# VH-VL binders against Peroxisomal protein 2, part 35

Target 1, 213 residues: Peroxisomal protein 2, of Schizosaccharomyces pombe (o74758)
Amino acid sequence: MTHNTMLQRFNGLLEPTHLYIVSVVAYSACNRPDKISGIAKEAMEHVGPSIYPKLREALVKSSPLVGFPRTINSLREMTTNIPPPFPDEFARAADADIDTGKRGKIYFEKTYGKVTQRVLRSMQSSSLDLANIALDYAYGKVLSFNEVVSPLETSLMIIAALVPQDVNPQLRGHLKGALNHGATKEQVMSARNIALEISKECGIQFKGDIETL
Below, E stands for the ipSAE of ESMFold2; O stands for the ipSAE of OpenDDE; V2 stands for 0.75 times the mean of E and O plus 0.25 times the DockQ between their complexes.

## First folded at step 19 (VH-VL; framework fv_cosibelimab)

Design C3 (from z5 with heavy chain S30D A57T; at its last look DockQ between E and O 0.90; V2 from the best seeds 0.84)
Fold by OpenDDE, look of step 19:
Structure C3 (fold): chain C 213 residues (1-213), chain A 120 residues (1-120), chain B 112 residues (1-112)
Amino acid sequence: as target 1 above (213 residues)
Amino acid sequence: EVQLVQSGAEVKKPGSSVKVSCKASGYRFDDYAISWVRQAPGQGLEWMGVIIPIGGTANYAQKFQGRVTITADESTSTAYMELSSLRSEDTAVYYCARDLYWGYEYFDYWGQGTLVTVSS
Amino acid sequence: NFMLTQPHSVSESPGKTVTISCTRSSGSIADNYVQWYQQRPGSAPTTVIYEDNQRPSGVPDRFSGSIDSSSNSASLTISGLKTEDEADYYCQSYDSSNHEWVFGGGTKLTVL
């Protein structure tokens, strides 16, 4: 399925901005940085130049999930091929003056709601260090930052990052988590399905059915 | 269709061990946890423990610590519950149940149960 | 840790409404989701309510769940009672203090 076909298919179900956010993160998760610049250009043409910072930040936010190497390549591809009028910026400059750990904790608790403790326990059971890094860094410094990409948008891009990885347990948590951040079921499913289509395009092999709401 | 099929009834002597199996089908086995719950005759439900098939990480109720072992075989999509040092009070129907261990907190599917009778 | 307390039995006539309570002994009932399981005689339990008030597919809307923080209890309400509703009902909740699942003692519902 071409990206244009996806745009048509999910028109009205997902905002164009969100569609492009989901798309670039999904391609990044599939390790297809070659697709990023084209999608970004299309996004700017369709939505306007203001979407560029969101795409960049979405990729940045996906890094704890997708991995730094793929994210680096995706951002490199995008920044190399995008016109000079969109320079890089340090969006998190103000974070130096706040407790990002606390922000992350609040974000985490909002994401998982009443199941927060069980999810936390699950992570801790795998590794205490990993759990701490996840909270302090992934959620604290990265995901909970909402100046450029909103919590809702963040939830959608998280879904986009997880689907290609075929990690149903974590996907389950974040599909539901997206609802806690104000996404509709239609938005959540659209993000999921777009990511699934992109995954298939990229030749991702799934072990079985992909988690759904 | 999701199914949990348990092994047949067991009759055991005090001091022996019993191992009950729970074969899962109709879903990706490693995406869900398996909890074990028992029910003595005429009594209520009692949670024994849970296993996440990935890595075989199990957590047990304190009451059964040291006496129960829960394992999982991903290749056969089967979970096992072994209870040692059996006592008459261990006579019960033992259930396995699918546990949504990430994002949700409930058991959505149950096995048919396995009666374990402990008698001298 | 906490316990969940249920009435031993409740009875009601067909077509009527019955409510089964589940009281948490410590902590807030709202801290963790409450589930309800139905167990008919000679059968395995089945889920009728999850996450306080959600119904699985196939469970009729006659079944509903609620949480009352003031009494620190959850309730299962069955309206339009039918003969097939005669069963034992168990509430359940996750104890985050010891990471154990806790069941109520169960309630025998008799349809008169």
Scores: ipSAE 0.888, ipTM 0.936, lowest interface PAE 0.6, mean pLDDT 95
Fold by ESMFold2, look of step 19:
Structure C3 (fold): chain C 213 residues (1-213), chain A 120 residues (1-120), chain B 112 residues (1-112)
Amino acid sequence: as target 1 above (213 residues)
Amino acid sequence: EVQLVQSGAEVKKPGSSVKVSCKASGYRFDDYAISWVRQAPGQGLEWMGVIIPIGGTANYAQKFQGRVTITADESTSTAYMELSSLRSEDTAVYYCARDLYWGYEYFDYWGQGTLVTVSS
Amino acid sequence: NFMLTQPHSVSESPGKTVTISCTRSSGSIADNYVQWYQQRPGSAPTTVIYEDNQRPSGVPDRFSGSIDSSSNSASLTISGLKTEDEADYYCQSYDSSNHEWVFGGGTKLTVL
């Protein structure tokens, strides 16, 4: 059956775990929580129950990018219609004992490399508070925690979250940043193209072409 | 294909102003910055400033603060550089260049240049 | 404020290799990417190296860039010189402290 599953629809573009992470985050960013339980069901059938915590964490990690309202609805849809195979726990409990601000700064610097200061200045010039919140909260508390979803998987998730938002400058930075976190060009382009196709299916109107590597 | 096409040569008197245009095509104009660079006859390249189309935010080299105004019109995909209080030392070729302002640091495409001659 | 210093001119014979240096006066050359632009007489500059050592599509692989932190310099190397390589070459980097682009003074390459 052609295009009846995510695996068939996007044949060979990403390994299954990455495909499912990208897919649930892209639909969440498109405000289509109704699509997520079907994808989670497919993921559990194909990969097994161990993927469920990864999908949950990917959605949680997407929240600074997608926004909490859409993330809340996406998680509710998944947990209500696909019973969690394991008890949920506070995965970041050990963060109370470390300097997450430092971890976030290091992660931010790995993402942007030599252009870190220019990117940071761009946020600071508009709002010092936003720049600090991005570093301390988005990077420190959320994105730099990699015990469940790796830095590579996080980078693919970020691409999936950004494509539907039509924000080419920030997408450009994260397409390159994914390479810095160990993704191949092929993985990056696959994540982008899957998210773009999902966005078109969901009726997202773009102002023009979406950024590429 | 990315292209930056600038307005034609200008001859100006000292004390006047000049406004050079840079029309962009082949890409989404609001996704990239436009920098302006000048080159006096027989001299090197000198950066003047940049415009980020989102919000129309401009930043200028300290040397040109108060004399240069850089603007962008997203609807026509055109950037402008206006230099006021012209002096003979402002005789130069003025270039626009596409500036990757987020995630990258370089110019990838240049306009053809606009000669501005300031003479009495 | 830092400066980028280049030799005023260099020359070399066709088929040989030339290296053009670009020395940063303060702060580390490695802190920001270095670009190289070629400008032929009467023409606008074009990018031949970006992000220290990357070539844009269409630039021959005989052009290469490198960074040397110990001398605080960048280098543009052109191997297999051709007469068409005769041009002015400028290095460029971003000044993160002052938020300005900085160009080197330029180097006139003569192929003879």
Scores: ipSAE 0.749, ipTM 0.872, lowest interface PAE 1.3, mean pLDDT 93
ESMFold2 (binder alone), look of step 19: mean pLDDT 91; pTM 0.929

Design C4 (from z5 with heavy chain L100M; at its last look DockQ between E and O 0.91; V2 from the best seeds 0.85)
Fold by ESMFold2, look of step 19:
Structure C4 (fold): chain C 213 residues (1-213), chain A 120 residues (1-120), chain B 112 residues (1-112)
Amino acid sequence: as target 1 above (213 residues)
Amino acid sequence: EVQLVQSGAEVKKPGSSVKVSCKASGYRFSDYAISWVRQAPGQGLEWMGVIIPIGGAANYAQKFQGRVTITADESTSTAYMELSSLRSEDTAVYYCARDMYWGYEYFDYWGQGTLVTVSS
Amino acid sequence: NFMLTQPHSVSESPGKTVTISCTRSSGSIADNYVQWYQQRPGSAPTTVIYEDNQRPSGVPDRFSGSIDSSSNSASLTISGLKTEDEADYYCQSYDSSNHEWVFGGGTKLTVL
């Protein structure tokens, strides 16, 4: 029997919900929006319609890492070919009433622990604006919103977004950061390995070995 | 296997400069920083500075600011430390070390050391 | 600027346990990770403990690290002491305010 489904292909590496999140984000990061609808269809058949908002949110959350153009095309592919089973809502509407900057800072500090200031200074030394945008936008508005996709699921998504980009220093930080957000070593390495296999399928050329825990 | 191999011992006159090399192998050079640490005879370890190969960004200990220059050449996977205006107090073994710099705080591999003797 | 203070020397017999302290002079020892390096005579340092209490691959489990916030210190503990453990040991931590690495003064371990 051929291994045509994601479940068959990556049997036992991650639970199905995590597998589908990692898969759609890895293909999006590889600029393969054409793969997204097939994965979303499989996910709905296996898990049920409740997976759809998680896949959509995982793609939205990936946008600071993957970039808006690839994210736009991935979301369009999914919604055009697999109609949403529920009305879409502005999930972050309540954020207008909270300090998302503080939420983002706490999330950043949980990700990096005692090395937070060294990481922050590394970004600041190149651009104060980049460091502030990373904290206020990427962490504050995007990554630290966890009502749809959990911190653990977010960490696996981040790994899936970073592996295709060949950015070992940042990947190293998020492999460790995933442990801080509750992932097991096995979950972290599975997400990394799935994303690596998808990257190879998509023809991504790496300059060397991809980081591990 | 990760290795950091340094250039050989040097004897220098006061007022001159020295440039020590550190050739890295067994990993992708651009993924890690290189720190420099010295040790005077019978003394402890003293951090001098660090370089991140991407872009060649360097940061120096306050004590050495203005006298030390740390550079990296990605094409040869080699870091360099140059110390100018040498004094007898600069006689030491100079080490390079691989610095995790992003996500971690420690050195995981060290070079073999380079003895620099400053003598009239 | 903070300093890391270590005893100048410690000694103990083979098979016994030794503890080497590393006391931070200002600010909290818990604010930054502490590392421990072993240096045998004529050799480069090697990492025996990183990030407070983690062992690199190949370092025996008889080496352990700990943090004591009440005494503002870190400790390296070596149990089952062997003659090959005779070396100088340095603690290290990062100064986030000045962006510099700080080493302790070093401790000479003698195995009698």
Scores: ipSAE 0.755, ipTM 0.881, lowest interface PAE 1.3, mean pLDDT 93
Fold by OpenDDE, look of step 19:
Formats: sequence, structure tokens, C-alpha cells
Structure C4 (fold): chain C 213 residues (1-213), chain A 120 residues (1-120), chain B 112 residues (1-112)
Amino acid sequence: as target 1 above (213 residues)
Amino acid sequence: EVQLVQSGAEVKKPGSSVKVSCKASGYRFSDYAISWVRQAPGQGLEWMGVIIPIGGAANYAQKFQGRVTITADESTSTAYMELSSLRSEDTAVYYCARDMYWGYEYFDYWGQGTLVTVSS
Amino acid sequence: NFMLTQPHSVSESPGKTVTISCTRSSGSIADNYVQWYQQRPGSAPTTVIYEDNQRPSGVPDRFSGSIDSSSNSASLTISGLKTEDEADYYCQSYDSSNHEWVFGGGTKLTVL
């Protein structure tokens, strides 16, 4: 499915801004940085230049999930091919004055709701260091930052990052988590399905069915 | 269709061990946890433990610590519950159940149960 | 850790409404989701309510769940009682203090 076809298919189900956020993150997760600049250009043409910072931040936010190497390449592709005047900025400058760890915990708890403790236990059981880094860095410094990309958009982006990785347990948590952040079922499923289509386009091999709501 | 099919009834002597199997089908085995629950005759449900197939990470109820071992074989989509040092009080129907871990906290599918009778 | 307490038995006539309570001994009933399982005689348990008030597919809307923080209890309500509803019902909740699943003692529902 071409990206234009996806735009048509999910028109009315997902806002264009969200569609483009999901798309760039999904391609990044598939290690297809070559697709990022084109999508970004299209996004700017369709939505306007104001979407550019959101796409950049969405990719940044995806880094704990997708991985830094793929994210670096995706951002490099976008930065190199998108002409000025959309310079990079340090959006998290103000975070120097807040407790991001606390912000992360709050965000984590909102994401998982009543199952927070069990999810936390699961992470801790795999690795205490990983769990701590996930909370302090991934959730604290990265995902919970909402000045550029909203919690709702972040949830959709997370789904886009997870689907190509074929990690159903974590996807399960974040599909539901997206609802906790105000996404509708239609939005959640649209994000999932877009990411799934992109995954297929990228030749991702799944071990079986992909988690759904 | 999701199914959990357990092994057949067992009759065991006190002090022996029993190993009950639970074969899962109709879903990706590695994506869900398997919990074990037993029910003595005329009694209620009692949780024994749970396993996440990935890595075989198991947690047990304190009551059964040291006496129960839960394992999983991803290649065969089968979970196992082994209970050692059997006592007459261990006579019960043992159930496996699919545990919706990571985002949910309930059992959505159950095996048909395995009767284990411990008698001299 | 906590326990979940249920009445041993309840009975009601067909067409009526019955409520089964599940009281948590310590901590808040709202801290963790409550599930309800139905077990007909000679059968394995089946899920009728999950996450306090959600119904799995196939479960009639006659079944409903609720949480009452004031009494620290959950309730299973069955309206329009049918003969087929005669079963044992168990509440369940996750204990985050010891990471164990806790079941209530079960309630035998008799349809008169």
C-alpha cells in the first residue's frame, strides 16, 4: 500500500498530523530512513510547516523503543533533506528545572492504570537496571515530555514503534494505554493498522497475529 | 479458537510427584502467560503460580514455594506444572489458564482441568 | 496481602436479580481490577467479568460488575436470573504486595 493510499484509507479515522507521526515512526522502526524525508515533505505540504517539529519530536520520542541507531538515521535523513527554515531546537531545555523522574512515574502510572504494579514487576523481573532506566530515562526524560507532542500523539507513536517489532505483550499494554491517554478506539486501531501496513511494506516477518484491542 | 488442553487424570502415592501438562493452541503461545489454579473437592479456587513462556520466568504462590515447578516449552506450546512431595491434601483438580499479562490482569481461557488423586 | 470474602451461598427465583459481594480485607478494592469467574457443576471456570465491569464476548449483558469503595467490595449482579446461571462464582484480584492472585471463597448460586 502506497502512502497516498493509506492517507485515503484512514481519512476521517485519524487526523492527518497523527497519520504522519505514525508513518514516520513506523518507517523508522522498520529501519527505512529513506522513506522519512518524503513523508515529512508531504506532511508539510498537506498540514503545513508547523508539523515538522512534531515529526522530529515523534522520532526523538521513539528512540527508547525503536533504538537510537535507527532513530539517528531517520532524523539525519529528515534533517539533511528538509531545507531551512526549520532549524533544530533543544525542546527539553526547561526540563533542567524539573524532576523528570517524577514526571515519568506519573506518565507511567497513567499509561498503565490499575495494572501499573504488575507491569512494573514484569520489567523488574527482567532486569532491575532496565526497569530503572526505562522509568527514569524513557518515561521520565523522553515520553512524558509533552510540549511538542501530546500524550495522545505519543501513545499513537508508541504503537507505531512497537508494531514493526512484533512485540505483542508490550503492544497490548500500549494499545490499552493509548485509551488512557484519551485516544479513541478508532485512533488506536488506525495507528496500529497503519504501522502494520508499513511493516508489511517493509517486509517485516511476524510470528503470528498482531495484538489488537 | 483458543484452547488449553490438559493431560489426563493422575493417581499418585504420597511423597511422589506429578507433572500436569497444558497444551495451548489458537494463539501465539509466547505472547501470554499461563497460570495454574487448583481446586480441592468441594473447595474454592487456589492460585499456584504463573509462567511467562519467554524465558520461562515463573512466579509461585508462597504456599507452594519449593514444591511446585512451572515450566513452558515454546516449541510445543505447552506449559507444565510439577508438584512434588505430594500429600493427600493435594488431591484436587488442577487448571491451567491463559493469563493476560502486560496490560491486563485476568484469566480469559481455562483448561478442562486435571484430577490428581493422592492416596495410599 | 489481602483476602477476598464472599457469601457462601445465595439463592433466587428465575427472572429476579441477585447480587454477589466480594469484600477485600485490606487495601483498597479499587487498587486492582476485580474479575469474576463462573463455574458450573462439573466444569472448568469461565470468565464472566474482567476489570471490574467488563464483559467478555459471549457473556450476556445480564451480568454486570461494580466496585464500591465505601464498603471495599466488588459485586457481581445477575439480572433476569436463568436456570443456567446456577453455578459457583468466584471473585479474583491481583495482590501487588506479594504478586499473587487472590480468589474469593466462592459463592454457590442456586436458582429456585
Scores: ipSAE 0.894, ipTM 0.938, lowest interface PAE 0.6, mean pLDDT 96
ESMFold2 (binder alone), look of step 19: mean pLDDT 91; pTM 0.932

Design C5 (from z5 with heavy chain I54F; at its last look DockQ between E and O 0.87; V2 from the best seeds 0.81)
Fold by OpenDDE, look of step 19:
Structure C5 (fold): chain C 213 residues (1-213), chain A 120 residues (1-120), chain B 112 residues (1-112)
Amino acid sequence: as target 1 above (213 residues)
Amino acid sequence: EVQLVQSGAEVKKPGSSVKVSCKASGYRFSDYAISWVRQAPGQGLEWMGVIIPFGGAANYAQKFQGRVTITADESTSTAYMELSSLRSEDTAVYYCARDLYWGYEYFDYWGQGTLVTVSS
Amino acid sequence: NFMLTQPHSVSESPGKTVTISCTRSSGSIADNYVQWYQQRPGSAPTTVIYEDNQRPSGVPDRFSGSIDSSSNSASLTISGLKTEDEADYYCQSYDSSNHEWVFGGGTKLTVL
């Protein structure tokens, strides 16, 4: 499916901005940085230049999930091919003055709601260090930052990052979590399905059915 | 269609062990946990433990710690519950159930149950 | 650790409404989701309510769940009672303090 076809298919179900956010993160997760610049250019043409910071931040936010190497490549490709009028910004400059750990905890609890403790226990049982890093860094420093990409958009981005990885348990949590952040079922499913289509395009091999709401 | 099919009834002597199997089908086995629940005759449901098939991580109720072992074979999509040092009080129907974890906290599918009778 | 307490039995005539309570002994009933399972005689349990008030597909809307924080209890309500509803009902909740699943003692519902 071409990206244009995808836009048509999900028109009205997902805002264009969100569609492009989901798209670039999904491609990044698939390790296809070569697709990012084209999508970004299209996004700017369709939505306007203001979407560029969101795309950049979405990729940044995806880094704990997608991995730094793929994210670096995606951002490099994007920044080298996008016109100079969109300079990089240090959006998290103000975070130096706040407790990001607390912010992360609040975000985590909102994401998982009443199942927070069980999810936390699951992570802790895997690795205490991983759980702590996830909370302090992934959720604290990265995901809970909402000045550029909203919590809702972040949830959609997370879904886009997870689908290509074929990690259904985590996807299950974040599909539901997206609802907790105000996404509609249609938005959540659209993000999922877009990511799935991109995954297929990228030749991702799934072990079986992909988690759904 | 999601199905959990358990092994047949067992009759055991006190002090022996029993191993009940639960074969899962109709879904990705590794994506869900399997909980074991027993029910003594005329009594209520009692949770025994749970396993996440991927990696084989199991958690047990304190009551059964040291006496129960829950395992899973991903290649056959089968979970196992082994209970040792059997007592007459262990006579019960044993159920496996699909346990949604990470995003949810409930059992959505159950096996048909396995009667284990412990008698001298 | 907490326990969930249910009435041993309830009975009502067809077409009427019954409510089964599930009271948590410690902590808040709202801290963790409550599930309800139906077990007909000679059968395995089936889920009728999950996450306090959600119905799985196939469960009729006559079944509903609720939480009452003031009484620290959950309730299963069955309206328009049918003979087929005669069963044992169990509430369940996750205990995050010891990471165990806790079941209520069960309630036998008799349709008169």
Scores: ipSAE 0.883, ipTM 0.935, lowest interface PAE 0.7, mean pLDDT 95
Fold by ESMFold2, look of step 19:
Structure C5 (fold): chain C 213 residues (1-213), chain A 120 residues (1-120), chain B 112 residues (1-112)
Amino acid sequence: as target 1 above (213 residues)
Amino acid sequence: EVQLVQSGAEVKKPGSSVKVSCKASGYRFSDYAISWVRQAPGQGLEWMGVIIPFGGAANYAQKFQGRVTITADESTSTAYMELSSLRSEDTAVYYCARDLYWGYEYFDYWGQGTLVTVSS
Amino acid sequence: NFMLTQPHSVSESPGKTVTISCTRSSGSIADNYVQWYQQRPGSAPTTVIYEDNQRPSGVPDRFSGSIDSSSNSASLTISGLKTEDEADYYCQSYDSSNHEWVFGGGTKLTVL
């Protein structure tokens, strides 16, 4: 393998910013923090230093899906090997003044549209407490914050986090949910295919075909 | 190719039970739900319940609560519907259907149907 | 609980257009997706419209679905009617409050 850039490897599938978001999250979900700093360097060279806070936020946003341990290691790898071009800030500081629970509910309803109640019921059938945590914390505090990473970019990030985990029902919902947040079918399928290719590179063993639109 | 193949016709006495099987193929069984729908002769479609994959969670229409049990066996990719305390009005064709339960609301594939006749 | 009400039967000549209505008794028709199923005698149902207005592959584009919030109804429209379209048609929607699927009573389409 010649180790071509991510841009060359996935030429034309996504615009560069989206490609780099999908890539770092997919590798993080595969437990490959060692890949993160090289991708972040490439991203800064091709897009500019403004992409660094987007990559950091995408990784932070992925934490309800990827898990805190892998997210910590991925962020540590990036921060340790690349000096941040801007000071780190508590991006969600202004959230202290708003009802994030309501923001999260609106975001969840945007994601699932008319099928919102059926999805919520499925989560509740597993655990009422889990369903409340998903709405209040995963959606309320994490996913619905859009000042750094947009709803469209968040949806592509979610796809990248889910593909390596081999969870077709949840992936199915978020492939469709990305359309509801403004992604095109082409962008959704590209994000899925990039994450699938990265998963195969990382040795992820799938039990069957991975969901598609 | 996705297929749902159901067990053969049954003739039952009032007060007994029937168990209909639905064997799925062509997809990962755990990724989709299976709903059960019945149709009495000359009548419309009536939803009975659903089995949700992984862990075998089931949900039933209120009309059938207490009489219907829906189960699944991942190792054989087969769903089952058992209806107890049969009455003559339970004479119907029973269908299984693949239900996209997460993120979608519709049935995309149907079994061929199983005629259950309750004679009295 | 809501009900979905369909006409018992409709008929029309080949080449013409027919519309089958599906009226929701309480709550808004727009709150949940509406599906349409075709059932020929002795056969299992098949999907002709899902998610209000989407066609599965293999369903001709002369089948269309729509939602009318003002009459609280969904409609299946079949243009260029063919004799092969003679069947029963059922609408379906999800009752989010009771967690149950609801079918309409069905409509017998006769192509004269």
Scores: ipSAE 0.709, ipTM 0.871, lowest interface PAE 1.6, mean pLDDT 93
ESMFold2 (binder alone), look of step 19: mean pLDDT 91; pTM 0.930

Design C6 (from z5 with light chain D31S E100G; at its last look DockQ between E and O 0.91; V2 from the best seeds 0.85)
Fold by ESMFold2, look of step 19:
Structure C6 (fold): chain C 213 residues (1-213), chain A 120 residues (1-120), chain B 112 residues (1-112)
Amino acid sequence: as target 1 above (213 residues)
Amino acid sequence: EVQLVQSGAEVKKPGSSVKVSCKASGYRFSDYAISWVRQAPGQGLEWMGVIIPIGGAANYAQKFQGRVTITADESTSTAYMELSSLRSEDTAVYYCARDLYWGYEYFDYWGQGTLVTVSS
Amino acid sequence: NFMLTQPHSVSESPGKTVTISCTRSSGSIASNYVQWYQQRPGSAPTTVIYEDNQRPSGVPDRFSGSIDSSSNSASLTISGLKTEDEADYYCQSYDSSNHGWVFGGGTKLTVL
């Protein structure tokens, strides 16, 4: 009757690695860092220690969406209560040798395809600076780095970060954008539904229905 | 059920202004843009402008810049289009349409249209 | 701005196939998605094709859209024509440089 693990609770909706990525990011976005260590422990037990760097990177990647304060507390909860199985490294060390701005632009264009310029203009119309920071920082430095968390996994993580924030226009773009990064419709909808269920558990109040694919 | 219901037909004198309303229901008004399109008798569709309800940001076709004002009222889920300095060639049916301004490029729902007749 | 040019009228017999073209005057037709709207007399337009070749729910699969880069045009193809398809058809695309929508001039489809 009762479901006491994330794997039991959301059985069959996503493969375990994706489930754990979506879950930690959704709880982080809901300002529930207290939930993260239990999920990380379950993930280590079920998938093995190799998942730990992925969960840490997913939380790091979520920071432009979730915000630094919630991300800081979520990472502290995980690392304090679940000892890292491997030494931490600066995963982006090789970025010093590449044009991350170009990488970010390519990633942004893949996300939005033919509607790229209209999306970009929507940000530029309110702030040229915000649009540049989104491209250079959020996409360039953060989201387009895919050596630890893949583009598909990144898209599922983005959905998990956005659902609790009740931002349907941006969520709509990323539900579609996840398909462009190789997610199936089923994976996209599962990530959305898991994040929605976590949001309701955490007491998030929505002003209406959450966008769907 | 998504609906866009527009205000009724109007007859206006040259030089006056008209304000057409478009009341949205069945969805979260702030999540979508509203575009305005007109159609003179026997003529094609002509885009006039768009409003994004969050913040009330509007953008206008160059032809109408300076004569059109598009606004939105979130509390009533209603968009408005006001056209000033009316001329007889402004006689047209005026439509509002729901515009998926983020991630997509098309109109998915249209209002029923409002006939504005400009005559002396 | 670019323009989208459509033939003024097209006619075909019931059961046949008709193609309506939409030619972009400058820049590539492939740079932005093309939509197609159907408008019956006295009614508001409705979407029959979006994102070049996608059909909204409820639109029959005899409606299809395509892009031809060599002629810089989009096409709406309606197979198995029915008398209910008699309407005006408009193509539409977004003008990224002017931040607004462009409609084609419209095509009157007569089923005869």
Scores: ipSAE 0.774, ipTM 0.885, lowest interface PAE 1.2, mean pLDDT 93
Fold by OpenDDE, look of step 19:
Structure C6 (fold): chain C 213 residues (1-213), chain A 120 residues (1-120), chain B 112 residues (1-112)
Amino acid sequence: as target 1 above (213 residues)
Amino acid sequence: EVQLVQSGAEVKKPGSSVKVSCKASGYRFSDYAISWVRQAPGQGLEWMGVIIPIGGAANYAQKFQGRVTITADESTSTAYMELSSLRSEDTAVYYCARDLYWGYEYFDYWGQGTLVTVSS
Amino acid sequence: NFMLTQPHSVSESPGKTVTISCTRSSGSIASNYVQWYQQRPGSAPTTVIYEDNQRPSGVPDRFSGSIDSSSNSASLTISGLKTEDEADYYCQSYDSSNHGWVFGGGTKLTVL
């Protein structure tokens, strides 16, 4: 399925901006940086140049989930092939003056709601260090930052990052978590399905059915 | 269709051990936890423990610590509950249940139950 | 840790509405989700309510759940009572203190 076909398929179900956010992150998760610049150009053409910072930030936000290596390559591809009028910027400059750990905790609790304790315990039981780093860095420094990409958009991006990885337990949490951040069921499923289509295109092998909402 | 099929009824003597199996089908076994719950005759439900198949990490109710072992075999999609040093008060129907973790906190599917009778 | 307390039994005629309470002994009832399980005689439990007030597919809308923070209790309400509703009902909630689950003592519902 071509990306244009996918756009048509999900037209009305997902905003174009969100579709492109989901797309670039999904391709990044599939380790297909070669697809990023084309998608970004298409996004700018369709939505406008203002989408570029969102795409960049979405990729940045995906780094704790997708991994820094894939994210670096994806951003490299985008930055080297996008026209100079879209310079990089340090969007998190103001974070130096706030407690990002606290911000992350609030974001985490909103994401998981009443199941926060169980999810936290699950992470802690796997590794205390991992859990602490996840809360402090992934959620604190990265995901909870909402100046460029909103919490809702972040949730959709997270889904896009997780689907290609075939990690249903975590996907389960974030599919529902997206609802807690204001996404509709249709938006959540659209993000999931787009990521799934991209995963298939990229030849991702799944162990079985992918979690649904 | 999600199914949890448990092993058959057991009759055991005091001091012995019993191992009940729970075979899961209709879903990806590794994506869900399995909890064990027992019910003595005429009594209520009692949670015993839970296992996450990935890695085989199990957590037990304090009451059964040291006496219960919950395991899982991903290759056969089967969870096991072994209870040692059996007593007459361990006579009960034992249930396995699919336990949604990482986003949910309830059991959505149950096995049919396994009666374990402990008698001299 | 905490306990969940339910009435031992409730009874009502067909077509009527019954409510089963589940009171948490310590901590807030709203801090964790409450589930309700139905167990008919000689059968395994089945889920009728999850996450306080959600119904699984196949469960009729006659079943509903609610949380009352003022009384620190959850309630299962069954409207339009049917003979088939005669069963034991158990509430359940996650205990973050020991990372386990707590069941209520169960309530026997008799349809008169």
Scores: ipSAE 0.885, ipTM 0.934, lowest interface PAE 0.7, mean pLDDT 95
ESMFold2 (binder alone), look of step 19: mean pLDDT 91; pTM 0.928

